# Designs tried in a protein design chat: VHH binders against A disintegrin and metalloproteinase with thrombospondin motifs 9 (ADAMTS9). Part 1

No score or structure here was measured in a lab: all are predicted.

Target 1, 201 residues: A disintegrin and metalloproteinase with thrombospondin motifs 9 (ADAMTS9), of Homo sapiens (Human) (q9p2n4r1735to1935)
Amino acid sequence: LPQNCKEVKRLKGASEDGEYFLMIRGKLLKIFCAGMHSDHPKEYVTLVHGDSENFSEVYGHRLHNPTECPYNGSRRDDCQCRKDYTAAGFSSFQKIRIDLTSMQIITTDLQFARTSEGHPVPFATAGDCYSAAKCPQGRFSINLYGTGLSLTESARWISQGNYAVSDIKKSPDGTRVVGKCGGYCGKCTPSSGTGLEVRVL
Below, numbering starts at 1 at the first letter of every chain, in headers, positions and changes, except where a header shows other numbers; antibody chains are not in Kabat numbers.
F, E and O are the ipSAE of ESMFold2-Fast, ESMFold2 and OpenDDE, as the mean of both directions, binder to target and target to binder. V2 is 0.75 times the mean of E and O plus 0.25 times the DockQ between their complexes.
[cut] stands for letters that were removed.
The coordinates of atoms that the task and the answers printed are left out; those that the model quotes come from them. Centres of patches stay.

## First folded at step 4 (VHH; from b8w with D99E Q100P)

Design e13
Fold by ESMFold2, look of step 7:
Structure e13 (fold): chain B 201 residues (1-201), chain A 122 residues (1-122)
Amino acid sequence: as target 1 above (201 residues)
Amino acid sequence: QVQLQESGGGLVQPGGSLRLSCAASGFTFSSYAMYWVRQAPEKGLEWVSTISDSGGSTYYKDSVKGRFTVSRDNAKNTLYLQMNSLKPEDAAQYYCAKEPYWDSSGYWEDYRGQGTQVTVSS
């Protein structure tokens, strides 16, 4: 049975982008094959919970007074702030790319993401420039439930920037991760040493 | 491309004063907020002060409020920090920084200087 999208082309004669069953680590997984007209098709996982539960945000507002964390860190539309952070963006994901050799999510592939505001934001990343007082507003969400995959326990995030702070919560089964990340300015991304490794359930 | 160079650090006695300067080039200085941060041994980077692009708004960490004054001269592309009533806990490497941002690569650390050392002797 085919183990990647290139083998689907070769063994089944398929030339259309679409969902195919691949044998991954001894189990069948449904994988979306993109670029099947080329020499290097790419493997994607369609996210069952879609855009509403799979998104990445760099928050665009900055407090007029960056020494505060108003509202006990809750986001408010009426904050004393300005929407002028040029790195801001919001991306949501219908599918994510996976490298089947390393079993890693390729967070920077945005082919099946929609950027509804600002700059594209890679999967599993978040940030802001809101406050110097441990008040992260940027959010990301990962929901892999129903895909047949979960994140391994090796996945770690790194925070970068001035006053960078992150609050990342992972479910025990590795299918859900939510994060709040920011600084003045700060972000969180998967660590390059661990990446976002997945396992087949 | 952005270049920042701090100066004015040195050794002072408790209660003394220093004035730090930051010379900026490689960007439109007057279009960006600027800030001062510091780093003491065994501590992370600590925010000290922020000044708006025009200089009309200033912000301070509570522990330095009333003792430190941030200012800027947009005609000279220079940021200043006047530090009065210095305490031993103010001893640190002080950095100026352009208002932080990050691109798709996330390398905004290139937008601070090498720093200037402030030492407060007992």
Scores: ipSAE 0.005, ipTM 0.198, lowest interface PAE 11.9, mean pLDDT 85
Fold by OpenDDE, look of step 7:
Structure e13 (fold): chain B 201 residues (1-201), chain A 122 residues (1-122)
Amino acid sequence: as target 1 above (201 residues)
Amino acid sequence: QVQLQESGGGLVQPGGSLRLSCAASGFTFSSYAMYWVRQAPEKGLEWVSTISDSGGSTYYKDSVKGRFTVSRDNAKNTLYLQMNSLKPEDAAQYYCAKEPYWDSSGYWEDYRGQGTQVTVSS
């Protein structure tokens, strides 16, 4: 059984992009092979829950008073804030790239991401310039349920920026992660930089 | 490099006026909102006023509304704070600050000056 998309080409003579069953760490997983016409196909994981639960956001509102956290930190569109932060964005993900050698999600690959607002945001990343008062508004969501993968215990996030804060919650089985991140300005990203380590369930 | 330098502070009697200035350099001044903050002794940093990049919108702390006016001259890269009817509770170190920005390169900006002292006393 093939262990990567390149082997799929070799063993099956496949040249079309699509879903293939690969043997990954002793288990069969469904992997989307992209670029099968090339000598360097890439592996992607199709997210079962799609865009609604797999997204990254840089929140675009900035408080007039950057020293406060109004509304007990809850997001409100009618906030006393500016709404013109051009670097803001919202990206949702249907597929995510996986490096099967390192078993890491490549968070910066946006080939199968949709940016519905503003600028593209990497997977598992969130931030804002909302407030300096520990009032994070940027959000990200990861749902790997149904993919056969989960985040490892080593998967961590780092906070970067000024007055950066993050609140990240991971499910016990590692298939679900939600985070709120922000600052003035601040963000959270995976600690590995561009990847998140996963394991086969 | 971003530089902000406040001036215009001093000693005034209650009811007096001061005009603070903030000279900006090292960035495209007209592209950023600017704001004033102040810090009184043994108190935390508090927001005073914000002005949009173009100067078209201004915002104020409730306690200074009607007394303070923020303005800017983008041609001179200068931010102003006209303070009228000053009260003892207005005494503080006043700082001008550049609104922070996070661009796609991952660069972070959050700068304020060294401040200028405002003292209100009879």
Scores: ipSAE 0.427, ipTM 0.771, lowest interface PAE 1.1, mean pLDDT 92

## First folded at step 9 (VHH; from g2 with Y106D Y109S)

Design k2
Fold by OpenDDE, look of step 11:
Structure k2 (fold): chain B 201 residues (1-201), chain A 120 residues (1-120)
Amino acid sequence: as target 1 above (201 residues)
Amino acid sequence: QVQLQESGGGLVQPGGSLRLSCAASGFTFSSYAMYWVRQAPEKGLEWVSTISDSGGSTYYKDSVKGRFTVSRDNAKNTLYLQMNSLKPEDAAQYYCAKEPYWGDYDFDSRGQGTQVTVSS
């Protein structure tokens, strides 16, 4: 059985992009092979829940007073704030790229991402320039349920930026992660040291 | 690197006036909104005023509205704060600060400050 998309080409004579069953860490997983006409096809995981629960956001509202955290930190569209932050963005994901050798998600691959607002935002990443008062508003969501994959315990996030803060919660089974990140300006992103490593369930 | 230098502070009696200046360098001044913030002894940092990059929009803390006026001269890379009808509760170290942008993690965007004292 093929272990990657290149082997699918070799063993099956396949040349079309699409879903294939690969043997990954001793189990069959459904992997989307892209670029099958090339010598270097790439592996993607189709997210069952798609855009609804797989997204990354750089929040675009900024408080006039960067020293406060109004509404107990709750997001309010009617906030007394500036709403013209052009660097903001919202991206949702239907597929994510996976490196099957390292078993890490490549968060910067946006081939199957949809940016509905502003600038593209990498997978598992969030941020804002909302406040310097520990008041994060940017959000990200990961849902791997149904893919046969889950995040490992080693998967962690780092905070970067000025007065950056992060509140990240991972489900016990590692299939769900939600994060709230921000600062003045600040973001959270998967650690380059550990990466966004996944395991086969 | 971003450099901000405040000046114009001093000692005034209640009801008096001061004009603060902030000289900016090390960045494209006209591309950033600017802030005035202040910190009184034993108190936290407090926002005072914001002015947009072009100077077309200004915002103020409620307690200073009608008394303080923020302005800027982009040709001179200078931010100003005209402070009229000063009150004892306005006494603080005043700082100018540069608006941060996404990807800008250098927070040398506040100067050393200038002291404002209001006393009879």
Scores: ipSAE 0.036, ipTM 0.413, lowest interface PAE 3.2, mean pLDDT 90
Fold by ESMFold2, look of step 11:
Structure k2 (fold): chain B 201 residues (1-201), chain A 120 residues (1-120)
Amino acid sequence: as target 1 above (201 residues)
Amino acid sequence: QVQLQESGGGLVQPGGSLRLSCAASGFTFSSYAMYWVRQAPEKGLEWVSTISDSGGSTYYKDSVKGRFTVSRDNAKNTLYLQMNSLKPEDAAQYYCAKEPYWGDYDFDSRGQGTQVTVSS
């Protein structure tokens, strides 16, 4: 069986974008092959749980008083705040790109993402400019269940920004990660040192 | 490079007035909201006031509302705080600060401050 989308073209004679079964690390994995009319097709994983459980957010509200963390950190529409953070955005994902050589998710490939508000936000990324008082409001969610993939234990997030904090919760099986991230125009993103590595279940 | 310089502090009697100024340079002043914050001896930094980039919206700490007025002159790159009916509790080092924007991973900028002392 083919081990990448280029081999699907060669071995199966296929030239259409679509879902194909590939042999990855000795196991079958369903991969969406894009750009099959080109010499360098790209591999994507279709997310079974889709948009509702796979999203990235930079939260758009900013407190009038940035030194506080009101409501015990809960998000409120009636906050003493302004919805004026121009870097805010919300992206949800139907598919994510995988580099099959490194087995890493390419978080910045947004070809199969939908940005429903504001600026596009890479996969596994969140941030805000809400508060300087350790009060993160940005959220991301990853749900790989049913895809045949899980994140490895090496996947780590870092906070970027002097006031940024992150709260990252990973499931034991590596298929689900939720993050709450932000802090006075900071964000959290996968560490450049670890990347966002997956393995085949 | 962001530079902020506060001035206009001094010694005042309770009930008196002072007008603080903040000269800004090194950034497009009219594109940013600005803050006034203060710090009394042995106390943490306290937010006083925020003004929008255009000056069209102003926000105040409850204890200064009605007594303090924040304003800006975008043509002069200057932020102001008019402080009336001063109380001993208002005595502090006052700072202006620039609100950060997307991708700003630097420290929040603020000036060196100007001292307000209220004698009873």
Scores: ipSAE 0.080, ipTM 0.583, lowest interface PAE 6.5, mean pLDDT 88

## First folded at step 11 (VHH; from k2 with D106S F107E D108F)

Design m4
Fold by ESMFold2, look of step 13:
Structure m4 (fold): chain B 201 residues (1-201), chain A 120 residues (1-120)
Amino acid sequence: as target 1 above (201 residues)
Amino acid sequence: QVQLQESGGGLVQPGGSLRLSCAASGFTFSSYAMYWVRQAPEKGLEWVSTISDSGGSTYYKDSVKGRFTVSRDNAKNTLYLQMNSLKPEDAAQYYCAKEPYWGDYSEFSRGQGTQVTVSS
């Protein structure tokens, strides 16, 4: 069986974008091949749990009083806030790109994402500019269940920015990660040293 | 380099008035909301007031609402705080501060401050 989308073209004579079964690290994996009419098709994983469980957010509200963390850190739509953080956005993902050579998710490829508000936000990232009191409001969610992939234990997030803080929870099997991230202003992203590495289950 | 320079502090009697100024340079002043914060000796910073980038929205700590007025002149890159009906509890070092934006990695940017003293 082919080991990447370019081999699908060569070995099977395929020319259409679509789902194909590939042999990855000795195991069968379903991969969406995009750009199959070109000489450089790209590999994507279709997310079984879809947009509702796979999203990234930079939260757009900023407190009138930036020195507090009201509501014990809970998000409220009626907060004493301005919705004026220009970097804000919300992206949800139907598919994510994978580099099959490195087994890394390419978080900045948004071809199969939908940005429903504001700026596009890369996969597995979140942030805000809500409060200087370490009160993160931005959220991301990853759910790889059913894809045949899980995150490795090496996946780590870093916090960037002033007063930046993150609260990231990983499932033991590596298929689910949720994060709350923010600062004044701050974000969390996968570490450049580890990337967002996956393995085939 | 962000530079903020407060002035207009001094000694006043209770019930008196002062007008603080904050001269800003090293950034596009009109693109940022601005804050007034204050600090009494051996106490933490206390938020006083926020004004939007255009000056169209203002917000105040409850204890100063109705007595203090924040304003700005974007043509002169200057922030103001008009303080009326001053009370002994208003005595503090007053600082202006710039609202951060993503990509601004400096610590909470503020000037050197100006002292307000209220003596009975």
Scores: ipSAE 0.113, ipTM 0.594, lowest interface PAE 6.1, mean pLDDT 89
Fold by OpenDDE, look of step 13:
Structure m4 (fold): chain B 201 residues (1-201), chain A 120 residues (1-120)
Amino acid sequence: as target 1 above (201 residues)
Amino acid sequence: QVQLQESGGGLVQPGGSLRLSCAASGFTFSSYAMYWVRQAPEKGLEWVSTISDSGGSTYYKDSVKGRFTVSRDNAKNTLYLQMNSLKPEDAAQYYCAKEPYWGDYSEFSRGQGTQVTVSS
């Protein structure tokens, strides 16, 4: 069985983008091969739960007084806030790119991401400029359930920016991660800066 | 000091084309993803397109896909936006913007903009 999309082309004579079964680390996984008409096809993982549970957000509201954390930190979109944070955005994901050599999700590949608001936001990333008072409002969600993959134990997030804070929760099996991140202005991103290490279940 | 200067805007008829340019200075241009954003009258800023630092990846707002093409020349420190099949709803002030370095989510820097008008 092929181990990557390039081998799919070689072994099967395939030239169309689509789902293929690849042998990845000793197991058969369904991988979406993109760019099969080219000499450099790329591998993507289709997320079973789609964009409803796979999204990244940079929250766009900012408190007039950045030293406050009103509503006990709860998000209120009707708040009396500045609504002009130009870096804000919301991206959801149907597929994510995987580097099968390093077994990392390339979070910055947005080919199959949908940005419904503002600017594109990388996978597994969240942030805001809401407050300097440890009041994060940006959110991200990862759900790898059904893909045959899970995040490794080495997967961690770093907080970056001014007054940056993060609250991130990972499921024991590594298939689910949710996070709240922000600052004035701050974000959280995978420690690699470019990807998340995954393993085959 | 980050400096961005947009040019190439103008008045075109529906279905026409424009090519915007953005001259960048004051930073290592090839190290940053670049954006095109636009603001129509009485509307907020909206994202139009992104191009990666190397130019290897490009992303577009759904409404401009197939019509707009972003590119860059890192040797010339210049960002481009080829706009074809222009529509009235594309009329706006267009800005180029620099992506903040990773870890910096402060407001992005943008130029003074260039006006695009689409009218018959």
Scores: ipSAE 0.014, ipTM 0.309, lowest interface PAE 7.8, mean pLDDT 90

## First folded at step 13 (VHH; from m4 with S106T S109V)

Design n4
Fold by ESMFold2, look of step 15:
Structure n4 (fold): chain B 201 residues (1-201), chain A 120 residues (1-120)
Amino acid sequence: as target 1 above (201 residues)
Amino acid sequence: QVQLQESGGGLVQPGGSLRLSCAASGFTFSSYAMYWVRQAPEKGLEWVSTISDSGGSTYYKDSVKGRFTVSRDNAKNTLYLQMNSLKPEDAAQYYCAKEPYWGDYTEFVRGQGTQVTVSS
């Protein structure tokens, strides 16, 4: 059984992009192979729950009074604020790229992402420039349920920026992660030291 | 790199007026919203007003609405705060601050400030 998309081409004679079963860490995994008409195909995982449950956001609203955290930190788009943070963006994901050698998600590959507002935002990333009172409003969501993959316990996020803070919650089975991240201005991203490592279930 | 210099503070009696200035350099002043904040002794930093990058929108703390007016002159890179009908509770060190953008690691308040004292 092939272990990467290049082997699918060699062993199966396939030249079309599409879903193939690969042998990864001793288990079968359904992998979308892209770029099969070339000698450098890329491996993607199709997200069963799609872009409604898999997104990354840099929130665009900024408070008139940057020293407060109104609504006990709850998000309200009718806040006393301006939607004028030019670094803002929202990206959602139908597929994510995986490096099968390291078993890490490549968060910066946006080939199967849709950016519906503002700038592209990498997978597993959130931020804002909402308030200096440590009041994070930017959100990301990861839902790997049904893909055959889960995040390992090694995955860690790092916060960057002034007044940066994050609130990240992982499910026990490693298939779901949600985060609220921000600062003045701030963001959270997976730590480069741990990356976003996955395992085959 | 960013430089902000506040001036125009002083001693004034209750009901008096004072105009503060903030000279800005080291950044494109007209591209950023600006703030006035203040700090009384042994108290936290308190927001006073915000003005948009063009000067077209202004926002005020409730206790100063109708008494204070924020303005800016983008040709002179200068922010102003006109303070009328001053009260003893307005006495504080006043600072101007630049609204941040991603990659700004400068503290929210950067100058020495200018002292406003209100006494009989």
Scores: ipSAE 0.343, ipTM 0.745, lowest interface PAE 3.5, mean pLDDT 90
Fold by OpenDDE, look of step 15:
Structure n4 (fold): chain B 201 residues (1-201), chain A 120 residues (1-120)
Amino acid sequence: as target 1 above (201 residues)
Amino acid sequence: QVQLQESGGGLVQPGGSLRLSCAASGFTFSSYAMYWVRQAPEKGLEWVSTISDSGGSTYYKDSVKGRFTVSRDNAKNTLYLQMNSLKPEDAAQYYCAKEPYWGDYTEFVRGQGTQVTVSS
């Protein structure tokens, strides 16, 4: 069985984009091959739960008083705050790109992402400029259930920006991750050192 | 690098007035909202006022509404705070600060501050 989309082309003579079964780390996985008409097809993982549970957000509201964290940190979209944060955005994901050699999710590939608000936000990334008082409002969600993949134990996030804070929770099996990130202004993103590495279940 | 320098503080009697200034440099002043914060002895840093990048919108701490007026001159890269009817509880070190911008990870910067003392 082919181990990547390029091998699919070589072994099967395929030239159409679509779902293919590949042998990945000893197991059969369904991988979406994009760009099969080219010499450099790319591998994507279709997210079973789609964009409902796979999204990244940079929250757009900002407190007038950046030194406070009202509502015990709970999001209030009707808050008396500034609502003109131009860097805000919301992206959801139907497919995510995977590097099968490194087994890394390429979070910046947005080919199969939908940006419904503001600016596009990379996968597994969140942020805001809500407050400098450890009051993160940006959210991201990852759901790999049904893909045959899970995040490794080494998968880590870093906080970037001023007064950046993050609260990230990963399920024991590594298939589900949710995070709140923010600052004034701040974000969280997968570590460049560890990356967003996945493993075959 | 971003630099902010406050001035105009001093000693006034209750009911008196002061006008603070903040000279900004090292960034495109007109592209950023600015705000005033203050820190009284043994108290944390507290927000006083915010003014939008264009100056079109202003916001104030409730306790200073009607008494303080924030303004800016983008051509002069200067932020102002007119403080009228000063009260003893207004006494603090006053700082101006630049609003951080997404993607601009420069350090959160404020100046050295200017001392405001209100005493009879």
Scores: ipSAE 0.030, ipTM 0.324, lowest interface PAE 3.8, mean pLDDT 90

## First folded at step 15 (VHH; from n4 with D53G Y105H)

Design p2
Fold by OpenDDE, look of step 15:
Structure p2 (fold): chain B 201 residues (1-201), chain A 120 residues (1-120)
Amino acid sequence: as target 1 above (201 residues)
Amino acid sequence: QVQLQESGGGLVQPGGSLRLSCAASGFTFSSYAMYWVRQAPEKGLEWVSTISGSGGSTYYKDSVKGRFTVSRDNAKNTLYLQMNSLKPEDAAQYYCAKEPYWGDHTEFVRGQGTQVTVSS
C-alpha cells in the first residue's frame, strides 16, 4: 500500500485529487491527496467535524480600559470596547495539511480553510489585543476525532506577545484541543520545537 | 522606535485646569489609538481616556467624564488631555500610551510621564 500521495501516483497511476487510503505508521488511513496532477502532491487530513469544531480566531474587540478584565474574563460582545480591530480574523478548517514524514500538522497551510471574518488565522492558533490584564478572548478549536489521528503528548503551544496568556485544554486521547489565548497583543501557536505532532491511533 | 513624551503637568488648586500634551514619534501616529493613564502614589496604574486613531471616538473613565477631554492633532503627532475642574484625587503622574497592534509586538509603550499635583 502507498505511504504517501506520490506513491499513490506511482503505484496506482492516479492523477486526480481525492481521498486515498495510505499506510501510515502501520495503519490504513484515509488521506486527501491534493495536487495529484503535479510531481509534488500534498497530503491532507479531512476533518470529520469540519468547520464547527476546527477553527482559529484572533478576537477583534479591545477594551477601552486595557488594564481591566471585566465579566470575570467571560466573552461579552456588548463590552465597553472598540469593535473595529482590523487585524482580527476567524478561520475554519475542513482539511489540514500533514507532513507524513515528520507526522506534524502544517498549521500555516490554508488551502482548505475558510476565513469568514477578517484576516486568515493559522490552524491551532488564537490571539487578541483585548486587555493587558490576563484576559484572553481569542479561541481555537481542534477536533481530530474520526481521522485516525491524535495529538501527541509532546504537542505544545507557546505564548507570544505582550502580556500574553493562554488557557489550553487537551482531551486525554489527544483528539480534542480547545484554547483561549490573548494579550495586549498576544497569541498562542504551536511550538516550533515540538510543533503539532500527531500519532496514529 | 516608538517615543512618547508628556508635558504640561504642574501644580494647580482644586477646580483648576491643566492641559497635557504628548509628543509622539517613531510610528504612524494617526494609525493608532492613543490613551492616557495615570498613577498616583501607592496606587496602581489606572486608565483615564482613549481616543481612536482618527480622533472620531473618545472614551473616558467615569470619574473624569465631563471634566477631561482627550484630543489629538495628527498633523502634529500630538495627543492632548484637557483637564478641567481638577480634584485632589486627580493628582498623579500622567502617561500617554500607544495602543498596540497585531504584529507590532511592541511593549506597553508610554512616556516618562508628567506630574499633576492638585493642592488641598
Scores: ipSAE 0.641, ipTM 0.862, lowest interface PAE 0.8, mean pLDDT 94
Fold by ESMFold2, look of step 15:
Structure p2 (fold): chain B 201 residues (1-201), chain A 120 residues (1-120)
Amino acid sequence: as target 1 above (201 residues)
Amino acid sequence: QVQLQESGGGLVQPGGSLRLSCAASGFTFSSYAMYWVRQAPEKGLEWVSTISGSGGSTYYKDSVKGRFTVSRDNAKNTLYLQMNSLKPEDAAQYYCAKEPYWGDHTEFVRGQGTQVTVSS
């Protein structure tokens, strides 16, 4: 019957970080409880498909000619470009934080993320500074399949910045979202008005 | 406030030379790559050249390679374009522009530009 990680401590006497089954919205959901030795443990969802399908990127290359969108927008290793965008980064995620009261993903919690290049990039975020010709190169990917959760249809992304553009594709079941985002310079993030709301399947 | 002022344009014969200048203020000039772009009457904006913030790397549109040389003097906050072997297709209003970072406004045309005219 525990409904959050604090109740796991209280009701079951558990004190170790780990996976626990919680009763969420009338259904059992497997939640990783972190910080169980403290008074304020946090709830995370372990991503079954892991780092390879859950990542966020601000792309680091910038075109020599910022007025074009070469290769029909495809990413090429042989582009006429420089890897000099200092805001660039790549983060991948094994677990994501969830606020069980609001059923929102906390995209800025990077506790179980790895930043393999550059700056940390929040979950569900992508961007670049590649071209003013609306040629997005930054990528993000979300895969919640097998977690017992899906995104609700309310989830929306906003584009920010000059020449900003996003191309975001959501699966009908809400378990998969991929995005290409960028500008000169630009990024996409979940709208603050909708957030990244999930439901228990 | 970012300010860019182009100068040095004029009328030249085909095969002639001209040197453009761009005076920059309102930002840390050496921290940013700079561009030269140009626009012929009733035409779109065309990229000409890019130079890194340090001046160590330069890049050119294919049709101007070997004829144009971009340079900068970071002590004087000035960008230059030396144009040699000018052709009628080089005639345009020339502008300098600052490469943006996140949060910067992108402004390919900020100054009045400077006119390059190549007589037939």
Scores: ipSAE 0.477, ipTM 0.819, lowest interface PAE 2.7, mean pLDDT 91

